# Designs tried in a protein design chat: VH-VL binders against q9umr5. Part 167

Target 1, 268 residues: q9umr5
Amino acid sequence: SYKPVIVVHGLFDSSYSFRHLLEYINETHPGTVVTVLDLFDGRESLRPLWEQVQGFREAVVPIMAKAPQGVHLICYSQGGLVCRALLSVMDDHNVDSFISLSSPQMGQYGDTDYLKWLFPTSMRSNLYRICYSPWGQEFSICNYWHDPHHDDLYLNASSFLALINGERDHPNATVWRKNFLRVGHLVLIGGPDDGVITPWQSSFFGFYDANETVLEMEEQLVYLRDSFGLKTLLARGAIVRCPMAGISHTAWHSNRTLYETCIEPWLS

## First folded at step 8 (VH-VL)

Design j15 (framework fv_dargistotug)
Fold by ESMFold2-Fast, scan of step 8:
Structure j15 (fold): chain C 268 residues (1-268), chain A 123 residues (1-123), chain B 106 residues (1-106)
Amino acid sequence: as target 1 above (268 residues)
Amino acid sequence: QVQLVQSGSELKKPGASVKVSCKASGYTFTDYAMNWVRQAPGQGLEWMGWINTDTGNPTYAQGFTGRFVFSLDTSVSTAYLQISSLKAEDTAVYYCARNHRFGSPWYTYFDYWGQGTLVTVSS
Amino acid sequence: DIQLTQSPSFLSASVGDRVTITCRASQGIRSYLAWYQQKPGKAPKLLIYDASTLQSGVPSRFSGSGSGTEFTLTISSLQPEDFATYYCQQLDHYPTFGGGTKVEIK
């Protein structure tokens, strides 16, 4: 039989967004137990990411305990960052495939309607003033704001992304790396037509340099230093990259071709 | 069983250097950061900083840069604190302490402590 | 730096007494606060972390409460082995300790 699948949603989202994904899984892997976690839905998705990690951890513990053969995670958008931290803080997770659906793994530096709703008069060039304050770090979107023109502020003020990416040291960093490395497969999915995740290569651990030129994963200091295990995972053959054009941000969990190409092969 | 065993007391003259050791046992040394905390005679506890036991990267609290050096010998599960150009105000008990699994996004609590090393600086 | 102020600095108590120690932070620290016990000539021992969670092996007569800026350590029925100095510690940023509260025999 198939390993259980746990689904973690994104910003301003809920379990309802995944009804098509569940249909696809049921068609190709009938009998799979799929749990879509209904925590931090809607406006609650703005809560600090470390708070969300604690809540999701409490929800996944009994699911993982019941599945000694392992589980799979499918984590969408902001949810992919929650899952990154979850895998690091859990000393005993048994995740086989971690499937990241268009998640800003190296951060976000782009204007979106979500930011305009929260900060109507702000531009991406000015958000560092809000996001890198103690008050700003109380909002999930600011937890992964990564301004390439103010990297020093990002490194010193980010309470979440800089830590889980090992860009700033932490007393638990070694255990977090050791825990993360237990994952069987890291499946990265994203594409140029997403329209929300900026740069879209953030979903593949690429990101802007100070001139807004995208450098890919293998050129990042976090990869070169192996800060949380990316280089080790790649050497092990455990990283899967599955880019696809033509898919907008809200369609990653409802596109059949994407599912069959990038997700289905990793659901044992 | 987790133990942190520190080196014995030191009596030094001003201008000398001292190197305090902290040997860990009962756990995987590189899984937990090592912190240094000092306590001057009759005073409270003062956090000095920590060292990443896997990478060897030290982080110093304000006031403990320059003369204070954190280092490791991973092969013997030992952390070191070296103080150069000793001054009378460096007289204190120096503790090593392991980080707790539970913490904040910034730092952790200290779950196990060494017994302390008294460093006395006098002529 | 976040400053922690403990009160009282000293208190005298008898076995069986209820003892309350307060720790006040200069800014909000959520629940990122711990309490330590230190006996003369010994290293500190972690009693409570995350404001109210007892460290394993710590007697249930010890309890912690509070969040934000005001925190309390309570010993419900003081025992002979509880005469010690108690310190609070925050980790909402760089770790800092309170000045300590010495609990002495009456």
Scores: ipSAE 0.617, ipTM 0.831, lowest interface PAE 1.9, mean pLDDT 91

Design j16 (framework fv_dargistotug)
Fold by ESMFold2-Fast, scan of step 8:
Structure j16 (fold): chain C 268 residues (1-268), chain A 123 residues (1-123), chain B 106 residues (1-106)
Amino acid sequence: as target 1 above (268 residues)
Amino acid sequence: QVQLVQSGSELKKPGASVKVSCKASGYTFTDYAMNWVRQAPGQGLEWMGWINTDTGNPTYAQGFTGRFVFSLDTSVSTAYLQISSLKAEDTAVYYCARNHRFGSPWYTYFDYWGQGTLVTVSS
Amino acid sequence: DIQLTQSPSFLSASVGDRVTITCRASQGIRSYLAWYQQKPGKAPKLLIYDASTLQSGVPSRFSGSGSGTEFTLTISSLQPEDFATYYCQQLDNYPTFGGGTKVEIK
C-alpha cells in the first residue's frame, strides 16, 4: 500500500485549497491516506514561523508514529519552509519524499499583493527597515524576507530562515543537519511564471547576489559549505528538480500536468 | 550514559589565569553545543555564552567578552573555559551545560550539567 | 535583556504541603520558560521546559503553568528530597535566570 501523505498549506491559505490535489492522488494512488493540516489558516499564517513549526510538529507526530513504512510531505509556498524546519527539528521523522511546491527556500525579495496589504506604502527596497526589527520578526513573511542589498542585516536579524539554512550559527545546527539528511527525496518544484515567489529560482535554492543577478544552488555558500546537507543530498542523488513554465502561484496544487510530471512519481 | 565531568577546584591569585575543562561522554560530542554558566557564592545563575562543538565558534554574553575564552578539543570530547587577568569578583562555581537538542532557537535550555568547578581568586 | 523576578525568595514548608513558586518576566515570552532544581553543593537539574512540559524522569508531583509574563511551578505534595533552590530561565532570547526560590524544611 501507499505511504500516507501530509499536506502543509501556505500564506493566507487553508486545507480547502488542496481539493484538486487530493482528487489527483486518489485517482493515481487509490487508498492513500492524505491528511491536510488545518493549522495556522488564513490570518493565523502570519504568526512567526517557529510557532507554526511547533504546532505542525505536534500534529505530524501521531501520523508518523502510525506509519512505520514512512510518510510523504507536500508543502506549498510558505509551507515549504515550515517543512524544512520540521525535518531539521524532528529527531525521529520518517519522511520519504519531501515535495516542495514553489517555496522560497532561499528567501523572498519581491513586491507582493499580500505584503502591500500589510505595508501599503513600502517597496521591496525599504522592507528591511520593518522586517529586520524585533516587531517585524513576529510576522511569518518577514521570517523569510531576504534583502540581497542588506545581507548583514538579514544574517543578524532573521530569526528563522538564516538559521535553518545554516547562514547564521545555532546551537542545534549539527543535529538539525543530521535530521534533515534522513529525508529520502527532496523534490523541488517551481517556475518562471509563478508571479509571487521572487526570484522564482528561490524554490530551487537559487537567489540574488548584491547586483540582483541570480546565482543557482551550486554557487551558494550554504551549498558549498554543506551547511544543512544540500551538497550531500545532491551527491546521494536525492534532489529532484522539476521546473515548469506557465503555472501561476495559486495553481501549483491544481494543475493536473504538473501533478503527473512532478508529484505523482514520488508518491510510493 | 550522558556525563559532563569538569576539572577540580582552583585557587588563584589576582592577575593569574585559569583554564577549566569539561569532558563529555555518552553521546556524540559535536551534536550538541556547550554552554558555560557561572554562580558566585550565595548568588544565582548567570549565563556566559556557548560554543559550537562542531565548528569551534564561540558566542559570548555581553558581560563576558575579553578576558573569557571558550575553546574545545574535539579529539577528546572536551570543552574549555579560560579566564585571564583574574579578579576577586571572578570567584564562582563555573558549570558547563549541554544545550537541549530539540525545538526552535527560542527553546535553548540545558538538559545536562557538569558538576561545577570552584575557582577562588584570593591571596 | 529580559529580566525574571521570582517570588517568594524563600519559603518554609512541611512534607506533604502544596508549594507554588512564581516567575514574572519583564516582557512577554510566550511559553518559553524552563524550571531547574538545585540542591546544596550540586549542579542544577532541568525539571520543566516550554512552561509546562515535564522533563523525562522528573516526578509527576512537579508541574508548570503560565504564558506571557506570569508563570508558576507547583509541587503538589512536597517530599524530603524536594528541599532545594528553584530557578526559572527564559528561552525567548539570550538565556537569563530568575533570582531563585529557596524551599526550606519547616
Scores: ipSAE 0.420, ipTM 0.735, lowest interface PAE 3.5, mean pLDDT 90

Design j17 (framework fv_dargistotug)
Fold by ESMFold2-Fast, scan of step 8:
Structure j17 (fold): chain C 268 residues (1-268), chain A 123 residues (1-123), chain B 106 residues (1-106)
Amino acid sequence: as target 1 above (268 residues)
Amino acid sequence: QVQLVQSGSELKKPGASVKVSCKASGYTFTDYAMNWVRQAPGQGLEWMGWINTDTGNPTYAQGFTGRFVFSLDTSVSTAYLQISSLKAEDTAVYYCARNHRFGSPWYTYFDYWGQGTLVTVSS
Amino acid sequence: DIQLTQSPSFLSASVGDRVTITCRASQGIRSYLAWYQQKPGKAPKLLIYDASTLQSGVPSRFSGSGSGTEFTLTISSLQPEDFATYYCQQLDFYPTFGGGTKVEIK
């Protein structure tokens, strides 16, 4: 039979957004046990990411324990960062495929309606003043704000992303890397028409340099230093890149062609 | 059984150097960072810094740069604290302590401790 | 540096007593606080972390509470082996310890 699938939603989202994804899985892999976690829904998705990681961890432990053959994770947008941290902090996870749907893996640097709702007078160039304060770090959005013009502030103030990416050293870094490396497949999905994730290549571990030129994963210090295992996973053949044009941010979990091309092959 | 075993007490003159060892057993040495904490006679605990046991990169608390050096020998699962140009105020019990898995975004708690090494600096 | 102030610095108690020790932080540290026990001539032992989580193997008579700036360690029924010095520790950036509370037999 098929391995269970655990779904983690994104910012201002809920389990309801995945009804089409569940339909697709049921059509291609009938009998699959799919659990969409309904923790940190709506405004609760603004809580600090480490708090969300703890809550989701408690929810996934019994699911993984019941599936000795392994489980798959499908993690959307901000949820992809939660799943990154889960794989690092869990000493005993048995995740086969970690499917990241348009998640800002290297961070976010772009004006979106979500940021304008929270900080209506701020431009992306000025958000570092708020996000890299202690108050700002109490909001999930700021936990992955990565201003390429203030990289020194990002490295010192980011309480989440800089740590899980190994961009700043941490006492748990080695155990986090060891745990993350147990994943069977890291499936990265994203595309240029997303419209929210900026740069869109952040979903593939690419990101802006100080001139806002995108450098791909293999050019990142995180990859070159193998800080949390990307270079090792790539050498093992465990990283899958599945870019697709024509898909907006809220459509990744409801596009049949995307599902058939990028998700279905990794659900065993 | 996790154990951290430290080297024996040292009596040194001002200006000398000392190297304290902390040998780990019962777990994979490189999976846990190592901290150094000192306690002067009759005083409380003072965190000195930590070393990443996988990379060998040390991080020192303010006030413990220069004369204090953290190092490792992973082949024997041992961490070292070296103090150069010893001063009378360096007299203290020096503890190594293993990082716990849980903590803040910045640091973790200390779950296992060495027995301590008394370093006495007197003329 | 974040300063931790423990109160009292010293207390005398009898076996069976309920003992409470307070730790106050100079600024908010959420729940990033631990309690350690140290007996004379011995290394500290972790009792409680994340303000209220009991370390594996530590007797249930020990409990912790608090968040932000005010934290309490409670020993519900003091035993002979509990006479020791207790230290709080914070992790909201650079680790610092409180001054200690010595619990002596009355």
Scores: ipSAE 0.579, ipTM 0.829, lowest interface PAE 2.2, mean pLDDT 92

Design j18 (framework fv_dargistotug)
Fold by ESMFold2-Fast, scan of step 8:
Parts: C-alpha cells; sequence; structure tokens
Structure j18 (fold): chain C 268 residues (1-268), chain A 123 residues (1-123), chain B 106 residues (1-106)
C-alpha cells in the first residue's frame, strides 16, 4: 500500500484547487489516502505564517501517528513555506517526500497581479516600507518578502523566512535543522512561466543579488553555511529539481504531464 | 535526567572579572540553545541573551553588550558567562537556562534552569 | 521591549484557596506567555507555556488562560508547597519577565 499524502494549499486558496491532483494520484496509486487540509482558506491565508504553522501542525500530528511507515507532503506556493517550517518545528515528523510546488523558498520580489490587488498603492521597490514594519510582519506575504536592495532590513525584520532559512540566527536553529534533515526527499518544482513567483528560481533556492542577477542555490550563503541542511541533503542525494516550462502559477496542481514527470515518481 | 550544574559563588572587587560555568547533562548539548538570566537580590528576573550551542554565536539583550561574553566548550557540554570590569550593580544570581524545545519562532521559554551562581561585587 | 505587569504584587492565602494572578502585556503577544514558580533560594520552574499548556509533571491544579494582552494563572486549591513567587514571561520579542507575585501563607 502507498503512504498517505497530505496537501497544503497557498495564498487565497482552498482544498478545492486540488481536484485534478487527487484524480491523478488515484489513477496511478489507487488506494492512497489523501488529506487536503482545509485550514487558513481564502483571506485567512494572510494570517502570519507562524500562526498557520501551529494550526497545520495540530492537523498533521494524528495523520502522521496513524502512518508509522511515513507520509508524503505536497505543498503549493505559500504552502511550501508552511511545510518548511512544519518539518523544522516537529521533533517526530515521519515525512518521506516533501514536494514543493512552485514555492518561494528564498522569498518573493515581484510586482504581480496578486501583489497589486493586495497592495494597490505599492510597487515592489517600496513595499519594504510596509513589509519590514512590525505591522507588516502580521501578514503572511510580508513574512517571505525579500527585497534584494534592502537585504539588511530583510535580515533584521523578517519574522519568518530569514529565521527558517537560517539567514538570521535563532535559539531553535540547531533543533530546527536536525528535524528538517529527517526528510527523505526534498522535491523542488517550478518554472519560468509561473508568472507569480519572482524570481521563479526562488522555488529552487535561487535568488536575486543586489543587482537583480539570479544566483542559484549552491551560490547562496544559506547553502554554503549549511544553515538548515540544504548542503547535507544535496550530498545525501535527497534533493530533486524538476523545472518545467509552460506552466502558470495556478496550473501546477492540474497539469498531468507535470504530475507524471515531477510528482508521481516520489509517491511511494 | 536533564541537569544544569553551575559553578560556586564568587566575591569580587569592582574592576575585576568573573567567569561562571554551566555544565549540562542528560541531553544532547548542541540540540538546545543556552540562555543567561540575571536576578539582583530581592528583585525579578532579567534575560541577558543566548548562545547557539552548535555554532557558538552569542546574542545579547540590550544592556548586556561589551562587558558580558557568552562562550562554550562543547567537548564537556559547558556554557560560560564572563563579566569584565565588574561594578556593584552586577551583584546578582546568574542562571543558565535551556531553551524550551517546542517554542515558537520569535524566542523561547526556559524549561530547565541551573541552580544559580551568586556573584557579589563589593569593596 | 515588551513590558509585563503582574497583579497583585503580593497576596496572602490559605491552603485550599483558589488563587488567581494576572499578567498584562504592553502590546499584543498572542498566546506567547509562560508562567514560572520560584521558591526562596531556588531556580525558577516552568509551569505553563503558550498561555495554557501545562509543562510535563506539573500538577493539574495549575491552569493558565488568556491571549493578546491579558493573561491569568489560577491555582484551583492551594497546597503548602505552592507558597512561592510566580513570574510571567513573554517570547513574542526578546524575552521579558513580569515583576512577580509573591504568594504567602495567611
Amino acid sequence: as target 1 above (268 residues)
Amino acid sequence: QVQLVQSGSELKKPGASVKVSCKASGYTFTDYAMNWVRQAPGQGLEWMGWINTDTGNPTYAQGFTGRFVFSLDTSVSTAYLQISSLKAEDTAVYYCARNHRFGSPWYTYFDYWGQGTLVTVSS
Amino acid sequence: DIQLTQSPSFLSASVGDRVTITCRASQGIRSYLAWYQQKPGKAPKLLIYDASTLQSGVPSRFSGSGSGTEFTLTISSLQPEDFATYYCQQRDSYPTFGGGTKVEIK
């Protein structure tokens, strides 16, 4: 039998978005127990990410307890950051495959339609004024806003991303790293036609330098310092990169070719 | 059983230095950050900062920069607090305290404490 | 820094009494508050964390409640070993402690 699958949605999203994903899993791995978590749906997805992590943790504990053989996580967009933190704060998680669907793992710096809707008077160049305030850090999107022109403000003000990426030290950093390293496989999925995640390479732990030139994962200080275990996971053969062109942000969970190529092989 | 055992009391003159130790046992030392908390005679508790036991990187609360130094010896599971240029207002019981495991992202609570080391600064 | 104000600073109670101690924060701290017990000459002991979760081994007569800026520690039936000073502590920012509440025998 197949390990259970837990699905975590993204910003302004709900479990309904994963109808096609569930059909694909049922076709290729019949009998798989799939739980799509209906927490922090719609506008509640704007709640601080650490609050979301606490709520999702409470929901996944009984599922993991019933599956001693292990579970798989499929985490979409913002949900991928929630899952990153879940794996770090849970001393006893039994996650085999953590599948990250187009999640801004190194942060977001883009002037997208979603950003315009949420902050209509702000451009990406001045959003740091809002996001790096105590008030701004009460909103999930600001928790992973990463302005490459104000990296000092990001490092000091980010209450979530800078901490889980080990870019700013934290009292729990050592145990968070130890817990995260228990994951069997880190499957990173994303692509250039996403249109929301900026830079799209953020889904693969790449990000802008101060000149907006993208540096890949192996050139990041977080990787070189092995701050939360990326270098260790890569050396272990546990990181899978699966980029795919032609897929927009809202289509990662409903494209059959993407599923067969990037997701299906990791659902034991 | 988790235990934090601190060094004995110290009586120092103003301008001297003191080094307090905190030896941990019953758990993996590098899995938990170590904190220092001060309590002046008859007064409340004041958090001084913490040290990352894996990296050795210290973080100091406002008011505890310069004269206060946190350090480690991981081979003997021991954390140290050094205070230089001692002043009368440094008279206090100094506690080491371990991070609470399931704390949230901002900072932490303290689940196990050392017995305290009284440092008295008098002329 | 976030300031924590405890009330009362001192209370006198008898064995079997219900004791209530309040901690107020200068700004919202969600549920990120802990309660400690300190007996004379001894280190503090963690009783409750995240406002209402009992630390392992702590008697069920101790309970915590509250969120945001107002928090309460309750001892439902005071025992002889409960005479101590109680401190609240927040972790929403750099840790800070309340001024303490001394619970003395009548």
Scores: ipSAE 0.006, ipTM 0.562, lowest interface PAE 9.9, mean pLDDT 89

Design j19 (framework fv_dargistotug)
Fold by ESMFold2-Fast, scan of step 8:
Structure j19 (fold): chain C 268 residues (1-268), chain A 123 residues (1-123), chain B 106 residues (1-106)
Amino acid sequence: as target 1 above (268 residues)
Amino acid sequence: QVQLVQSGSELKKPGASVKVSCKASGYTFTDYAMNWVRQAPGQGLEWMGWINTDTGNPTYAQGFTGRFVFSLDTSVSTAYLQISSLKAEDTAVYYCARNHRFGSPWYTYFDYWGQGTLVTVSS
Amino acid sequence: DIQLTQSPSFLSASVGDRVTITCRASQGIRSYLAWYQQKPGKAPKLLIYDASTLQSGVPSRFSGSGSGTEFTLTISSLQPEDFATYYCQQFDSYPTFGGGTKVEIK
C-alpha cells in the first residue's frame, strides 16, 4: 500500500488549509494515511523555527517508527524550512519524498502583508535592523530573513537559515548533511505568480545577489560547496523541479492541476 | 564503543610550545565536531572552541585566539591542540569532547570526553 | 556570553538524602541546558540534556527540571558513587558552564 504522508503547514496557518489536498490524495491514492500536524498553528507559527523543529520532530518520530517502508513529507511555505531542518537533525528519518510547496529555501527579501502586519512601519530595506538582533531572531519570519545588501549580518546573526544551508559553520553541519542526504527525492514547487515568496526562485534555491539579480541554485556557493548535499542530490537524480505559473501563495495546496502534475507522481 | 584517548601529561617552561592529541575510535570521526575544554587546577570548566572534523575549520572562543591552534589528522582520527608561548596561567587539564548530534539544534553539549591531559607550565 | 550561576557551591549530604542543585542563567535559554558529573581526577560525564532528558545509562535517581532562566538537578536518593562536582552547561549560544556544585557524601 501507500506510504504515510505527513503535512507541515506555514506561517499563520493550520491543518484546515489542507482539506483540498487531503481530498486529492484520497482520490488518487485511496487508503493513504495522511497526518496534518496541528502544532504551532496561527500566531504560534511565529515561534522560533528551532523550537518548531523540536515540536514537529516529537510528533513525526512515532509516525516514522510505524512505517518501516518510509514516509513522505509535504511541507508548505515556512513549513518547508521546518522540514529541511527535520531531515537534518534526525539521525534515523526514513523520508522518501520531501515535497516543498513554495518554501523560501534561500530566504525571504520582500514587502508582504504578513510583514506589514507584524512590522507596520518597516520596509524590506530596513527590516535587517530588527531581524538580525537577538530579539528579532526569536520570531520565525526573521529566522529566514535574508537581506542581500547585508549578507555579513545575515551570516553572523541568522540563527536558523544560515546554519541549515551551511552558509555559516556549525558543529553538527557534517551529520546534518549526512542525514539530509538520506532523503529519496527533493521535490521543489513554486512559481512566478506566488506574490509572497520573494524572490519566487527562493523555492528552487535561487536568490538575489548584492545587486538584486537572481542567481539560480547551481550558481550559489551553498550548491558549489555542496554544504548540505544539493550537488550530491542533483547528481543522484534526486532533485525534482516543478515550477507552475498562475498560482498564488495560498493556492499551492488547493490546485488540482498542480497536485496532479507536481505532487501525485511522488506519492508511492 | 566510543572512546577518546588523549596524550600524556606535559611539564613545560614558560615560552615553550605543547601539542596535545586526542584520538577517536568507535565512530566515524568526520561525523562529529571536536571541542576543547580547559580546567585550571581547582577551577571550573571553560569551553575553548571547536574544530569541524570534515573541513578542518576551527572556531575559537573569546580569549583563545592567537596562541591556541586546533588541527586534525583525519587519516588517524586524531584532533590536536597546540599552545605556543606558554604562560603559567595556561596550567590546566585540557579535555577534548565530542559534539552531541541529537536534540541540539543551535549549539552543543558533549556526550563523550577524553580523559584529559594535564599541562603544567612552571619555571 | 551567557552567565550561569550555580547554588550552592558546596553541600554535604548523607547516603539516602534528596539533593537539589540550582542553575540560573543571565538570560533565557529555553530548555538548552545540560548537566555533568565530574569525579575527582576524572573527565566530566553527561547526565542530562535538554533540561530534563536523562542520558542513556544514567540512573533514574537523577532528574532535571526547569526552563528559561531557572533550572534544577535533583538526586532523589544519594548513593556513595554520587560524590562529585556537578556542572550545568547552556547550549543556546556558544557553550558556557556554571561554576560547579561540589557534593560531599558524609
Scores: ipSAE 0.353, ipTM 0.721, lowest interface PAE 4.4, mean pLDDT 90

Design j2 (framework fv_dargistotug)
Fold by ESMFold2-Fast, scan of step 8:
Structure j2 (fold): chain C 268 residues (1-268), chain A 123 residues (1-123), chain B 106 residues (1-106)
Amino acid sequence: as target 1 above (268 residues)
Amino acid sequence: QVQLVQSGSELKKPGASVKVSCKASGYTFTDYAMNWVRQAPGQGLEWMGWINTDTGNPTYAQGFTGRFVFSLDTSVSTAYLQISSLKAEDTAVYYCARNHRFGSPWYTYFDYWGQGTLVTVSS
Amino acid sequence: DIQLTQSPSFLSASVGDRVTITCRASQGIRSYLAWYQQKPGKAPKLLIYDASTLQSGVPSRFSGSGSGTEFTLTISSLQPEDFATYYCQQLKSYPTFGGGTKVEIK
């Protein structure tokens, strides 16, 4: 009776991280078919995001085909960007709720422990030299690196985020927008204590300007131009914002209060 | 049925200009970018660039900036290629071609093509 | 930019033959490659995109394989209507085409 749920994990992650989420769903919506996609696990999560989108697309097609009443997506961290692109490139998706768990929707710009682990000698101010090279764009984290001090380089070199956000033109932009707009609900979740996603407002389509002042979604050019449908979705009443303090990056999928407040209401 | 119908062949003198049309039908014109591809006699295919049919913004391949102009008339679902200051080396069949909805992030595959317009430049 | 080299440039074959055409890229393009068929005096027709995905309406005797820098188009049992010139195209950067392979009757 409940729509199937498809889960997409994040950077250096795997399906195992969602065992608590699955328990919560089973408790509140018994009988729900939940598929946690076990693709691009661990270090393979560093593969270019468009390669991941292709792989996840192949995996979700048969699941969506078997669910004529629709499906829900729960997409965590980097996985939220994969799901954004997935919804844009699929002409026939039947996604009702797209639940984005602390995903850097406008990009990442911060010296987090994750980045220090990957690039221990690099400061955030210098990562643009690596990320905006052809070689750097072969790594997922560089696909959504958004340096607000080198916006020209971001717009020209980003092979993923600038395209899916409509910040640089693309031949498929109009159809990507129409495909994305078929989503029933866009549920955005994030919070100030995440500690990884920087700025944390990126999970709500806010981001730094050139002075590192955060501008919220409604002040972004991508919203004002309605580049991929945010303004249309908001006008339709389809965007849900669910911020929660006190939750660290690795806890979004294992916090019961968050699940009950932000996720459970959208699992029909 | 998706169809791209191009204007008829043109015979021009060097220095003249030509405007080739490509009329689309069977789909929503603004949903797909339009590309231009040329083929010189006995040669292979050469991509010239594309135009965003929703915004009118053109993108030209290297070598096709300056004398080549892509434009639209969305009211009649038609894309145009104008070539100014024609040279003998512009002699080719010019094709319009529609973007494929394949999901790839890079540029494009071409799923439907116009029949081609032969432009011959000679004195 | 990205150069595509096709081999052979020309081949003769008979109806029923298995035909194989190779396309090599000057740098890695993952699976971002398409194959087209062009008959004399006609526009090209898309056969395969994303290296191995058959375009709707294209006969199953056509198949594509490969990734990175080496790609192959195979026609498992050549039919009379398959005699044409075949082109590969990459889309990882500005689109470029291979030089073409003309398949003609023996």
Scores: ipSAE 0.465, ipTM 0.741, lowest interface PAE 2.8, mean pLDDT 90

Design j20 (framework fv_dargistotug)
Fold by ESMFold2-Fast, scan of step 8:
Structure j20 (fold): chain C 268 residues (1-268), chain A 123 residues (1-123), chain B 106 residues (1-106)
Amino acid sequence: as target 1 above (268 residues)
Amino acid sequence: QVQLVQSGSELKKPGASVKVSCKASGYTFTDYAMNWVRQAPGQGLEWMGWINTDTGNPTYAQGFTGRFVFSLDTSVSTAYLQISSLKAEDTAVYYCARNHRFGSPWYTYFDYWGQGTLVTVSS
Amino acid sequence: DIQLTQSPSFLSASVGDRVTITCRASQSIRSYLAWYQQKPGKAPKLLIYDASTLQSGVPSRFSGSGSGTEFTLTISSLQPEDFATYYCQQLDSYPTFGGGTKVEIK
């Protein structure tokens, strides 16, 4: 029998978005118990990420307890950051494959339709004024806003991403790293035609430097310092990179070729 | 069993220095941050700061920079609090306390405490 | 700084009584609140974290509730070993403690 799969959705999303993904899993791995977590749907996805982590943690504990052989996580967009934190805060998670579908793992810095809807008069260059305030940090999107021109403010004010990436110290950093390192496989998926995640390489732990030149994962301080275990996972052979062109942000969970190439092999 | 054992009481004169120890056992020392909390006689609890037990990096609460130094000896699973240029108002019971896992994104709760070290500063 | 106000500061109770202690925050702290018990001459002991989650080994007669700015610690049936001072603590920012509530025997 196949390990259960837990699915975590993204910003302004819900379980309904994953109907095609569930169909694909049922076709290739019949009998798999798939739970799409129906928490923080729609506008509730704007809640602070640590609040979402607590709620999702409560939901996944009984699922993991029933599956001593382990579980798989498929986490889409913002949901990939929730799953990053879940793996770090859970002392007893038994996750085999953590599949990150186009998630801004190093943060977001782009003028997208989502940001324009929320902050219509703000350009990406000015959003740091809102996001790095205490009020701004009450919104999930600001929890992973990473302005490469105001890295000092990001490091000081980010209540979520800077902490979970080990970019700013935290009392739980060592145990978070130890817990995260228990994951069997970290499967990173993304691509240049996503259109929302900016830079798209954020899905692979790449990000802008101060000149907006993208530096890949191996050039990041978080990797070089092994702040939460990326270097250790890569050395262990546990990181899988699966980039694919031609896929827009809302299509990662409904593309059959993507599923067969990047997801299916990791659902033992 | 998890235990935090602190050094014995100290009686010091103003201007002296004191070093309080907190020896941990029953868990992996570097997996949990260590906090320091003081309690003046007859008063409540006051958080002083924390130290990352893996890296040795200290963070001090407002009012506890300069004269207060957090340090470690990981080979013996021990955290230290040093107070220099002691003043009468430093008289208090000093507790070490281990961070509880997962709470506020700022800091977690304290799940285990040392028994306390009374530091008395008098002429 | 987030300030925590505990009420009452002192109460007298008998074994078997239901005891309620309130902690009010100067601003919303969501559910980021813990409760501690301190007996004379002893270190504080964690009872509850995240407003309502009971620490392992703590008797079920202890319970916590609340969110935002108002929180309550309840002891459903007071036992002899429960006579102590109780402190709330917030973790929404730099840790701060309430002034304490001393529970004394009648």
Scores: ipSAE 0.430, ipTM 0.742, lowest interface PAE 3.5, mean pLDDT 90

